# VH-VL binders against Exosome complex component CSL4 homolog (exos-1), part 19

Target 1, 208 residues: Exosome complex component CSL4 homolog (exos-1), of Caenorhabditis elegans (q9xxd2)
Amino acid sequence: MLAETLVAPGDKVLDAIGEYRMGKGLYEANRRIFASVAGFVNVYGFRDKSDNLVQVIEVRRSEDQLDNELLPFHGAIVTAKVMAVGLRFAKCDIISIGDKVYKKRFSALLPKKKLRPLEPELSEPFKNFVRPNDYILAKVCEDAEIKDKFVLSIAEDELGVVLCRGRFGEPMQKVDWNTVVSTRTGKTEPRKMAKVPQKCTLPTQSVA
Short names: E, the ipSAE of ESMFold2; O, the ipSAE of OpenDDE; V2, 0.75 times the mean of E and O plus 0.25 times the DockQ between their complexes.

## First folded at step 7 (VH-VL; framework fv_dalutrafusp)

Design w4 (from v1 with light chain S53D Q55E; at its last look DockQ between E and O 0.19; V2 from the best seeds 0.00; counts 0 for: pae E 5.3 > 2, placed apart)
Fold by ESMFold2, look of step 7:
Structure w4 (fold): chain C 208 residues (1-208), chain A 120 residues (1-120), chain B 107 residues (1-107)
Amino acid sequence: as target 1 above (208 residues)
Amino acid sequence: EVQLVQSGAEVKKPGESLKISCKASGYSFTSYWIGWVRQMPGKGLEWMGIIYPGDSDTNYAGKFKDQVTISADKSISTAYLQWSSLKASDTAMYYCARFYDNYYGYFDLWGQGTLVTVSS
Amino acid sequence: DIQMTQSPSSLSASVGDRVTITCRASQSISSYLNWYQQKPGKAPKLLIYAASDLESGVPSRFSGSGSGTDFTFTISSLQPEDIATYYCQQEYDTPYTFGQGTKVEIK
């Protein structure tokens, strides 16, 4: 009932933390809980490793609320920038949905199992598909295990890398749907290139 | 119960080979990454590399690639760190650790460490 | 490789003091940062993952905050058993590098 309340810095949110875990945008003074930023009170729950219900209370900044913007949704086609490639996940930022560029970026994960369809024992290195600083066309997926980040897939042929640069920042040219070549060095690199259908559009702006 | 047990301390000479072990028990060995972390005397922690025993997928830090071999034998739930030719600079404590890689990644279970001493 | 810089390299504080350790990444790592405690002669122990989430069984006096490049680890009221070296670690991109460590001592 306290959730969705707009607060300002210094507003009291709770008389005591109670059984909530204190999240972002809050501070405690004199055993009372106050907002440290302007925003909306948010309450959410999850089960920890020991299967205990944990409820978290936080304040989200109003700037970080999407101010009348459409959030990425399950099934949406988005453009994302690959920020890092880990062992089982690439860490991405969603930058647009369709042809609309968001004011803020949304954190997302691209699981290794979402790189190609129906291949649970994928043996190829992650780097054969995407690398940091690539821009990818991806589909937002539902994932029961991830609640605080979006999950992406590039498994469909229409999805994958749409823009990439080499180690010196140079443009890379497509050789085929799985290979690009540096315009500077002539060396090839593997990628999963998107086969963009007519109803999906590419971002028109490239930065970095 | 749930634990990683490493092989005992080693004293070696430069040029000798060495294979140290990390035996897992109490959990599904093939379902979690095992990583190796070096700590030179009086120094901090260094991430060396990691293996997924289920399919032997392996990733090394660049400075350790071609210097060591990380492997696993899933039939006996054991991971290994191996040198073909030790150097005095390999003197350090070596930890194995289970890396939990689901949504977020971290080392949640550590072996006791194996001290490797290589004479200069 | 992403470089992780901890500050300070060591500190000395009294029981009951608030202790703050910072960790700066050479590039944005979002919230993919862990904190470990290593007591003398022992293996490290995970305290915090995802920048701010406490591992099960970790006392509530430990906390973490931050995102992007700047992260903070806090012990709200230092206890004698907290004498240790504390390490941050990024898990944003391989290799999953550690900071150089911060040694915490009691005065």
Scores: ipSAE 0.021, ipTM 0.511, lowest interface PAE 5.3, mean pLDDT 83
Fold by OpenDDE, look of step 7:
Structure w4 (fold): chain C 208 residues (1-208), chain A 120 residues (1-120), chain B 107 residues (1-107)
Amino acid sequence: as target 1 above (208 residues)
Amino acid sequence: EVQLVQSGAEVKKPGESLKISCKASGYSFTSYWIGWVRQMPGKGLEWMGIIYPGDSDTNYAGKFKDQVTISADKSISTAYLQWSSLKASDTAMYYCARFYDNYYGYFDLWGQGTLVTVSS
Amino acid sequence: DIQMTQSPSSLSASVGDRVTITCRASQSISSYLNWYQQKPGKAPKLLIYAASDLESGVPSRFSGSGSGTDFTFTISSLQPEDIATYYCQQEYDTPYTFGQGTKVEIK
C-alpha cells in the first residue's frame, strides 16, 4: 500500500525509516520520513557487495503523464490563490494545474527572493506585487531549502496576478501591467499583472 | 540550548540615544527572523518590526517606522533595536522574539525582555 | 492595518472552570491567527498557531478555533498556573498586530 502512493511535499511517508535506505525525494524530521517532492512512493531492492538485500525508499515522478498531472510538478504552470502575505513568502493555495482544476488544494510559498540566478528578484515588498485573495499564474519551482511546501515563481512576464479584488471585495481592473484600479473607489493599487494575450478566467470545471 | 538573551535594563533621559541587543544561541541565526515587540507599562503587546539576519531585510510597523532602527550582526548572532533620540513615551519593556516564517508564521522563542525607562 | 479585538478584557474564574476568550479581526484573516500566553513578569509564550494548532509541549486543555474574522481560545479546565494575560495575533498581513489582551485570574 505504501508503494505507488501519491504524495506531495510535506506528506508523511513513514513513521520511521526502519530498514529502508533513504532515496531521493524524501527528508527526515524527528525520525519521521516526509516527501520533499511531488510524486509517488517507490520501493526498490538490490543486492549489495555482501549479497545483502537492500531496500531503498524514494519519491519519484510517474512516467505516466496522467499520473503526473495529479500533482503540481516542477516547471508546471499553475493557478494559485494568495492566502496571505508574509515577510519572505506569499502564502498560496494551488487550485489548478494548467487547465485542470482539482478538488484538493496544495499549499505553496511564493518567495520574494529569486530562487535561481537567472530569475529576477522581487525587490519590492510583496504588497506591491500580490495581495491576499488575488489569483495568480505561477510556475512551480524547486527550492532546496523548502521541503514541505510547493514553491512558486511569478518572475516571468507571463506570470502574475490574473484576478484581484479590492479591500471591499470589489473587482479590480487592470490599468497596466503594474497597476490596478478599484471599481468601487477609483483608487489605484500596485500589482504584478500577468502579461497574457487574453483575459484569464478561473477554470470552472473541477477534476476529481 | 536554544535561547534569546537580551541586554540589561536601561535608564535614560529624553534626547539620549540607545541601542539594546538580543543575542541568539542554539540555532542558525540567519535562518529565522527576529522581531521586536513593545509593551508599555500595564499595556498590551505591540508589533514593532522584524529583521531577517541572513540579508538584513527589515519590516516596520507604520507607527515605528523612522522612530527606531532594527539591525543585526550575523558574526555574533545579535539583533539590535536603537533610538537616535529617546522620548519619555518610549518607556516600556522591549522583547525580541524569533519568528518562524513558513506557510504559517509565529513567534516561537522569546527573549527575557529589556526594560527601558526614559525620564527627566 | 488589521485591528484585533479581544473579549473580554479581563475575567475571573474558578479552578476547573471552562474559560473562553474571543478575538475578532477587522477583516477576514483566514486561519492566520496565533495565541500567546504571558504570565506576570514573564515574556510571552506561543500556545496556538494557525488558529487551532497546539504548539509542542502545550497542555491539551488549551485549544483554539475559528476562521475568517471570529476566533475562540479555550481553556477546558482552568488551572492555577494559567493565571496570565492572553493575546491573539494575526499574521495575515503586515504589520502582524496583536489583540489588546485578556487578563485571566483565579477567584
Scores: ipSAE 0.574, ipTM 0.814, lowest interface PAE 0.8, mean pLDDT 89
ESMFold2 (binder alone), look of step 7: mean pLDDT 95; pTM 0.957

Design w5 (from v1 with light chain D93E; at its last look DockQ between E and O 0.02; V2 from the best seeds 0.00; counts 0 for: pae E 4.1 > 2, placed apart)
Fold by OpenDDE, look of step 7:
Structure w5 (fold): chain C 208 residues (1-208), chain A 120 residues (1-120), chain B 107 residues (1-107)
Amino acid sequence: as target 1 above (208 residues)
Amino acid sequence: EVQLVQSGAEVKKPGESLKISCKASGYSFTSYWIGWVRQMPGKGLEWMGIIYPGDSDTNYAGKFKDQVTISADKSISTAYLQWSSLKASDTAMYYCARFYDNYYGYFDLWGQGTLVTVSS
Amino acid sequence: DIQMTQSPSSLSASVGDRVTITCRASQSISSYLNWYQQKPGKAPKLLIYAASSLQSGVPSRFSGSGSGTDFTFTISSLQPEDIATYYCQQEYETPYTFGQGTKVEIK
């Protein structure tokens, strides 16, 4: 059942395009068809000018808001765990969308540089703003160059680290919006802290 | 064909400068990192550093920082590794490799290697 | 820097044997580990990425497992063409360090 299947970026949709025409939200790699966006697989048909039936396969967001909440989407605020910090990206797992915690985690990339020239950029090198095991509030963004993962941003003041651990796994305490201190060693470290009015606690697992 | 082709073997004396090359073909040169890996005779692989040709962002291992320079020329899809002053201890095989940088990273394409011999 | 320690440094086995190599990281690296094969006189080749994902075109007799600090590379049935040195590499943080290698020979 190809139709109405929920997919995330990078998910395989077809082993081959076959008789389908490629629609939106898909890309081809090694003759396989993958989702480039989060949504549902949709197949629709039309008659072309020669009265031939053409079938188009695409991935689209559901019109049902409830369905849309099942996957990260562009503009959504998510909670993510930083798994590692690489060369261009922090590697993150999305654990919640808004206040809703999901069992399924979604792989995401947090770029160190601007995705687009007009987008906000972090003032300092990204590697000094997040560390592995940090939890962050981030916005889901679109990146045309990244098709197989969600892309995140923490450029806005309200976004950033909400929970962080030190080198030894100890909790870090916020000193200011750009600095935390180890409860174990007393050493300070840079972090881009989210400017949230209240202590952002990890959302309680509400099984969606 | 997707490939990395490195420059030929080099025989040098201590104190001499050297620049070896790695030419990419068959893919978008500016969309992947190029890393350099040293392998001394009979020894293992050592990660030296890496460059993103798109913006020339460069990272070095501490051991190789200020010891070598990694650069790239986008116009000819070529990455470089260079020494200002070679040492006998620089004798090794040097590999360039394409680095895929995503949620996971790996070297999926390798050059054939450049043997550098430094002797008096 | 993260240190990667492989075991054993070398091994000899018969054709058809199961071969196991271990790699230990000095700290947790999650699943950010790759395995490479280097045949004599050749450049390294990627076999496994993300600790357990088989690279395209690689025979199914090769596999990887593990997470955190301890990882295992396995050849289910050793073939003559598998004579090589195998390396683990962490991709958790720069520098992306390699293990010291494991030389695999056939008896």
Scores: ipSAE 0.802, ipTM 0.926, lowest interface PAE 0.6, mean pLDDT 90
Fold by ESMFold2, look of step 7:
Structure w5 (fold): chain C 208 residues (1-208), chain A 120 residues (1-120), chain B 107 residues (1-107)
Amino acid sequence: as target 1 above (208 residues)
Amino acid sequence: EVQLVQSGAEVKKPGESLKISCKASGYSFTSYWIGWVRQMPGKGLEWMGIIYPGDSDTNYAGKFKDQVTISADKSISTAYLQWSSLKASDTAMYYCARFYDNYYGYFDLWGQGTLVTVSS
Amino acid sequence: DIQMTQSPSSLSASVGDRVTITCRASQSISSYLNWYQQKPGKAPKLLIYAASSLQSGVPSRFSGSGSGTDFTFTISSLQPEDIATYYCQQEYETPYTFGQGTKVEIK
């Protein structure tokens, strides 16, 4: 098809505009249509209020057609910040994948059923595992019933909280894999801690 | 026996305050959410809000936020629903219920209900 | 807030009939749906959680199915003691809203 054809400035795109409306990245000379920039030919259309098809032809630069950031993918190990904790889900922002910190945050859900590998016999409220503002090491997974957001798991022993602070903003220290203690008050809080906290990736800078 | 026992029926006038109770026994009170559910006569169930007695964390449905106060007293294993100024529209049956909160959540234990009647 | 709509609002059936009640959510709630039974003058009682999981001690004639937005509750063979109002409830996000109820009667 004419769409997706790679062109350079000065390349002829059409012998005549025909039924198209001329869009960006093109110019007309001697009734012929030429590319004014390097890129890919794109054709898009819409129906006006009279239901007539209007088609636009344009040239888009290569970078405008591609997503230059690596998206989170199934099985990826990511670092995420817990933004809010409900009863069934925590809302999280994915911060990084491996050692690469994203320029953009990606919304994700951490379902309660993804907090641990086995269902416990007794009640375990979500807040015993993670809290708002925790940073977690998590795995991106698929869920048959959640289609519109990334889904995270910390069920594996290696996954879980890697950084948290207490109610006064103080550092919290790991007591064991399920407990942290305030460096200020000496009081404990439950968390599901990652078993390899030294290997997690956290944001090292912010781009405003 | 694992149970929730609510305080008795109340008859009040508009503008009066009221605090009804829900006493838990037979389980760890601080380890489960307690919710309040309203049922107007002849009407369905309405979720009002919940409290986690371990740290007093509360969540309210929007229509009940700032209209009632949910609280708990850990020392006597009792949850409360409180109005500072009752309205005639508050006439209803009020249930407390334990919310079992694991992979899935549900109200697995209910109080017997407290009938509140507000009339002039 | 997630609205839960039950159908029908009431029904009348004979002993032994198959009874079906539907519940529709205003958005996907995955399988986070409970069914409760409330007999007159009594507190509600949980029958089904997670859309289809039967609570311990509940007779096997009760069942549930569905996911997403459309859910079904079934009594395979209606008994006299099943006269009650039945409520669905979503527990996907707070407030954990109930359906308006379905009153089941023996004709």
Scores: ipSAE 0.190, ipTM 0.616, lowest interface PAE 4.1, mean pLDDT 84
ESMFold2 (binder alone), look of step 7: mean pLDDT 95; pTM 0.961

## First folded at step 8 (VH-VL; framework fv_dalutrafusp)

Design x1 (from v1 with heavy chain Y104L; at its last look DockQ between E and O 0.14; V2 from the best seeds 0.00; counts 0 for: pae E 4.9 > 2, placed apart)
Fold by ESMFold2, look of step 8:
Structure x1 (fold): chain C 208 residues (1-208), chain A 120 residues (1-120), chain B 107 residues (1-107)
Amino acid sequence: as target 1 above (208 residues)
Amino acid sequence: EVQLVQSGAEVKKPGESLKISCKASGYSFTSYWIGWVRQMPGKGLEWMGIIYPGDSDTNYAGKFKDQVTISADKSISTAYLQWSSLKASDTAMYYCARFYDNYLGYFDLWGQGTLVTVSS
Amino acid sequence: DIQMTQSPSSLSASVGDRVTITCRASQSISSYLNWYQQKPGKAPKLLIYAASSLQSGVPSRFSGSGSGTDFTFTISSLQPEDIATYYCQQEYDTPYTFGQGTKVEIK
């Protein structure tokens, strides 16, 4: 596959840029696209305000793969840790984007209205979806009322909790997409579990 | 001048209705939860429920659900606690308080309290 | 509902004494625990949030610690103005229940 292909300066990456936006580590000569640095081909995308898919192709050094400085962007899939849960918002720290762990952490908010595709019903408290110290797979999004912080969503079925602990700090095991069970007490707790295989690298551990 | 000012003490008989008020000033009323806390004579504090005045989202403790009504009028920055039919067991001090909910939760601003006495 | 159990229900100490109050939750509440002070005839006042963070304007003789299910509130050197009832409150899950209170008196 084109992504993760190792290239050297002067190697051809594409016959034409096509629908990609040209990122760092590339140059165009005679309508063809070449690497300007040694590294790995990387492709990422996002949707702009007009809902157009914008895909960027770049070359990253192998060292830069470990130290990804790309800021979280609208539409990015991130792994975040839930730090605190209020009535309308949870505070989260973004840990990684895709499969790359950030060197630093980015603060973000998870609004209650972003927990499901439709607003949670009156009897559906925030605590039924996530709890502090959960790790979640989430999408970076925009919110008209929240402009100065990163905003996360777990509304899609593929998004949600990937690792959690129970009320006594014990490991929890998935029963179904909305329920986990304590390995200590055998009692269940609600969570919104992510419905995708774990793909992201966590700084401490992963959920199978 | 950030404050919550509650209505005055009430002396009522069983079966009567009552609506007590909590007027906010000095901050954005619609941007913070406001809650009600009961303290029965000689007893501790009991969390009754909260309302978000911006959209009237409410949350009640189970023992108070269907026993009282929490409401707010954002045009006059006032929250209310209401009984349709008082009981002698409703005799208590009632506090309103602003609940700070920006991922941490606590009551950071309290009204002076409203003493409700229900006896015949 | 998460039950909060304070101990002791009352205590009497001399000015200058160290005072310790404990609060136990019926399940883990992480660090989502607050401490309030209520002086006789007055509304409660927040002292500590998030188990250990002092509210602005609160004297440094007050402190809190703990996580999970067991929490401790300490007055390092009791002062006459500290006569009050102290309440813990969890804010992990609604209803955000209070402990039953601990009345602190000066001998």
Scores: ipSAE 0.158, ipTM 0.599, lowest interface PAE 4.9, mean pLDDT 83
Fold by OpenDDE, look of step 8:
Structure x1 (fold): chain C 208 residues (1-208), chain A 120 residues (1-120), chain B 107 residues (1-107)
Amino acid sequence: as target 1 above (208 residues)
Amino acid sequence: EVQLVQSGAEVKKPGESLKISCKASGYSFTSYWIGWVRQMPGKGLEWMGIIYPGDSDTNYAGKFKDQVTISADKSISTAYLQWSSLKASDTAMYYCARFYDNYLGYFDLWGQGTLVTVSS
Amino acid sequence: DIQMTQSPSSLSASVGDRVTITCRASQSISSYLNWYQQKPGKAPKLLIYAASSLQSGVPSRFSGSGSGTDFTFTISSLQPEDIATYYCQQEYDTPYTFGQGTKVEIK
């Protein structure tokens, strides 16, 4: 049942528009329907001039209903898991906002431009900063080029990788702010580590 | 029409240099990555590397790093793959392909391929 | 680098048969897997992206499934025009490696 489902920007609402007419708060990409705004999926029907029943699907913002559910907002500090490393951005899932852990994960992008203060050198590979399965402390920010997903930044020194594992699944230890070492092999790897005073607590369900 | 058109077949000798091209049309050349894929005779596809024509950002597979150079001229919507010194082992079909760099990425547009034959 | 292993390397089936190809990643790649079709003498063509999403214009007899390390590509009813080599490709981490391919022929 799609009705009353909470969605965030970038969330898939339908695999295809089907018999629905697309209303507000939605966009189509690759024939799939996604939410463009945070809100609740609503379906309503009306009779057209030919007395045909038309069903419209939309995302409605309800201030009253959303008051009970915190969504990522600009400027918020979040914990995110790096899901994949692309060419210009890493794909991430937001797992917590501040200290609050959510069951629902929000898709986010971490642009290469948001890895270091100012503009990072494009010649440096993305994987020198973050790798898949890393957990990062990040700030939600705005990007004029990316409007359909949350955008993350780890450019601040206090932000970056807080937990990472080696290729064998072993924990890696921080050597310095730019280097970790495998507890299994002793091999070092580059990472942009967060300058945090203490270890961040991560949900146990996310550490597999 | 959205398409990638590659330069024609090449027959070269070992030690010679070569630059093959891939011309894009029908879309914004600077908004998509262009990748190169090698296919040796009777073999599978090999990811070589990729370039973003907008700023010439490049990424190579380790096997091909320093072995080839990938470049682009955005003024004529053309990507290039070049060798400074060809080897017989470079004999293969080379494909250029457009890469959609988004939350979901894929090669959705391919050139027709350029056959490179290197023999003494 | 992530290694992609396809099975089988080749198969022969009859028109109308269900064909299944598997792809295994050397590590978990979530759903960041694409499937391509390459017909003899032609360039590859994208069929499936994100493990299970059908590319626009691709017949519905093609499908993909799986996540993590094990993925499956299926042709529900093999047609003569489906003679080709099929490749999986991961986009989890660079380099975006391909499987070795599966050659599909008709008996």
Scores: ipSAE 0.796, ipTM 0.903, lowest interface PAE 0.7, mean pLDDT 90
ESMFold2 (binder alone), look of step 8: mean pLDDT 93; pTM 0.941

Design x2 (from v1 with heavy chain S31Y; at its last look DockQ between E and O 0.02; V2 from the best seeds 0.00; counts 0 for: pae E 4.7 > 2, placed apart)
Fold by OpenDDE, look of step 8:
Structure x2 (fold): chain C 208 residues (1-208), chain A 120 residues (1-120), chain B 107 residues (1-107)
Amino acid sequence: as target 1 above (208 residues)
Amino acid sequence: EVQLVQSGAEVKKPGESLKISCKASGYSFTYYWIGWVRQMPGKGLEWMGIIYPGDSDTNYAGKFKDQVTISADKSISTAYLQWSSLKASDTAMYYCARFYDNYYGYFDLWGQGTLVTVSS
Amino acid sequence: DIQMTQSPSSLSASVGDRVTITCRASQSISSYLNWYQQKPGKAPKLLIYAASSLQSGVPSRFSGSGSGTDFTFTISSLQPEDIATYYCQQEYDTPYTFGQGTKVEIK
């Protein structure tokens, strides 16, 4: 059941509000109910002034110990897979927090403005930084414009691409901090490479 | 009411310029992209380009690059599609559509379309 | 550019029939696929986003499935009001290309 289910921001809690009243930690989009905060789904009931039973659904932050380590948190270093590159955001799946790999994937956005310390020019394409299927070290950050998804940054020099493959699935090798080369074709491609040893934990050996 | 309202049908001659409009209402204009889609008579939908009114960031399909200009005036919540010189082949229905851009993106709101006819 | 190929181009079925339309992408697009309905003389309408998510207000007889390169759109029980042309559209990479469309008619 819904009770004590751990949820993250953007997670769907209900397909429809149904008989429930929406409590704290939830928002409605497209008639679906989503978590706005990390926590546990809680359902409680009370009698209204007309003696009707009202059920409220909410997301509660465990006062005691949501082990902050179980969910991405602000300032956390994560490993994420770039799923797609959109107009303003790279769409990413968080696969690990620090050294802990999770079965559950967390959806995240990597804004174009978070690719470099300084805001990149609008004319500079995302492909110069990250591409789909890349694995990145990123920092979880806050963005006032994005509330329903985790937000990532690779602006710091120590953050960026840690693993990437070419179009044929071949491994790419780092040439410098801004360039990789295909081990198959010898063709170079731009990437923002993380300035750290490649020791991040990946859930799989293949980039697919 | 959330809606996109496009300007009326146009009948033009080859070589003439044209600017059609798409006015948004009922939502924050600067937080959604506006895309333009062409539909030639009896044909399918063609993605032409898209603009973010907040900063006027614009993307074109290669086929339409330098063929049309997409712009927006956020002060009046209006997007535009314009031609400097129309061709007979530009005869089509043109739709504007709101694009929601998040982890997933989609066109969830459409204008009623503007029919443009170009003939000698 | 990513090419989207729909099949069939047209079909005719009876009221109550199950209708299936397929869309194939020229490369993997994960789940970044939308389905639209366009009725004659009308603007397109979003039905499905993210390959399988039903847009609000859309009847449950509509569904989508698939990931990667192959996608399926289904009408579980065709209704008279479903006469339309249906389009898939990828939003994986710009330009956000459409399939050629599938015209659905009733016998």
Scores: ipSAE 0.816, ipTM 0.922, lowest interface PAE 0.6, mean pLDDT 90
Fold by ESMFold2, look of step 8:
Structure x2 (fold): chain C 208 residues (1-208), chain A 120 residues (1-120), chain B 107 residues (1-107)
Amino acid sequence: as target 1 above (208 residues)
Amino acid sequence: EVQLVQSGAEVKKPGESLKISCKASGYSFTYYWIGWVRQMPGKGLEWMGIIYPGDSDTNYAGKFKDQVTISADKSISTAYLQWSSLKASDTAMYYCARFYDNYYGYFDLWGQGTLVTVSS
Amino acid sequence: DIQMTQSPSSLSASVGDRVTITCRASQSISSYLNWYQQKPGKAPKLLIYAASSLQSGVPSRFSGSGSGTDFTFTISSLQPEDIATYYCQQEYDTPYTFGQGTKVEIK
C-alpha cells in the first residue's frame, strides 16, 4: 500500500531526477535530489494532448494549513525544531501538529525531566538527547511551573529526534535508538531517536 | 573517597600567569560538570563558569568570559582555572565544585578552595 | 542575567528562634532555586534544591518554599551550629547566579 513519506530538509528523495519534472521543495546537488523543506513527498501527473505522461515530484506541506489561532493542545503530537539547548531546557519552536503545518511558530520548552520517563541513575547532559537544529516528534503536556510557553515531552519511545545534522550541516544516520553517526566524519553522537523511522519513499498517485 | 582537592594558596604579582587545579577522585570525572565559584574577600559567591570534562564543553558567566580559561585533563581527572595576566582585583578565594546536572542542578561536592592573592 | 536579591543581609537570633530568609528573582525561575550554607572558613554546602527539596543528611529544621520569583528559607529552631552565611542560587538559566548572602548570628 502507498503511504505518505515524511521528509526533512536534506533528506535524499531520489538518486537522479530521471523522468520526473522537479517541483517545489526540492534541490539538486551532485546529481542527487534532496528535500529543501520539511513535508511530504508528492508525485502528480497528467497526460497531455500528445499522449505523453508528465510527472512532477515535489515536497509540500499539507494543502490545508491550520489557522495559527488554533493552539496546540494537551496530548497533541507535534513536530518541533530545537532552537537552543541549555542544561535544564531545550527551547523549541512547534511547526506542525500531525501532518498539518502551522502558519506561525509557537514557542515551547522541553524540560530535562521530559526526555525519558524516569529519572536516570546516572547524570547525563541534555546534549546527549537533542541538539540545536534537530527536528523532534513530541507530545504537548502540562507543567504547573511553566505557564507562559508550551511544554513538550519526548519521554515515550515513539517520540524523539526524527531529523538531525552534524556540525558541518551533513546528514546524520541512525546507528541505534541512542546514537547517530556523521556521514562526513564517521564520528558518533548521542541522540534520543524516535521509534518512527524515516525513509525516502516516493508515493504514486493515479492520474486522470 | 569522593572528593575534589584543589591546589594550594598562591601569592602572585600583577601581570603574572597562574593555573590552579582541582583534582577529582572517587567518581567518573567525565560524566559530571565541574564549576568554578569566586568569593572575593568579605563578599558573596559568584558563579564563574562550568566545564563538561567528557568533551570540554564550557559555559562562562559574561564578566569572566575572556578573563579566565576553564579547562580539564580527563586523563588525570583534573580541572583547571587559569589567568594569562593577573590583576589585583583577582584576589579571592576560588572554589571548584561538581555540578550535578539531572532534572535539577546543584553543586553537590565542593573543593576546599584556593586562595589567590595578587599584590605588588 | 537573572538577579537574585536576599533579605535581610544579616540577622541575629537566639537559640530556638525561627529564622526566615527571603530570596527574590528578577524574573520567574519556576522552582529552580537552591539554598547553600557556608560556615566561616569553609566551602559552601547544599541544603535545599528545587526550592523545597531537602538534601540527604540535612536536618529537618531546614526548609524552603516558594516558586516563580519569591522564595523563603526557614530554620524552624535555630541551633548554635547554624551560625553561617546562607545563599540562594537560581539554576533556571546560565549564569547560575547567587544571592548576595544572609549572615546569621547568635545573639
Scores: ipSAE 0.187, ipTM 0.625, lowest interface PAE 4.7, mean pLDDT 83
ESMFold2 (binder alone), look of step 8: mean pLDDT 95; pTM 0.959

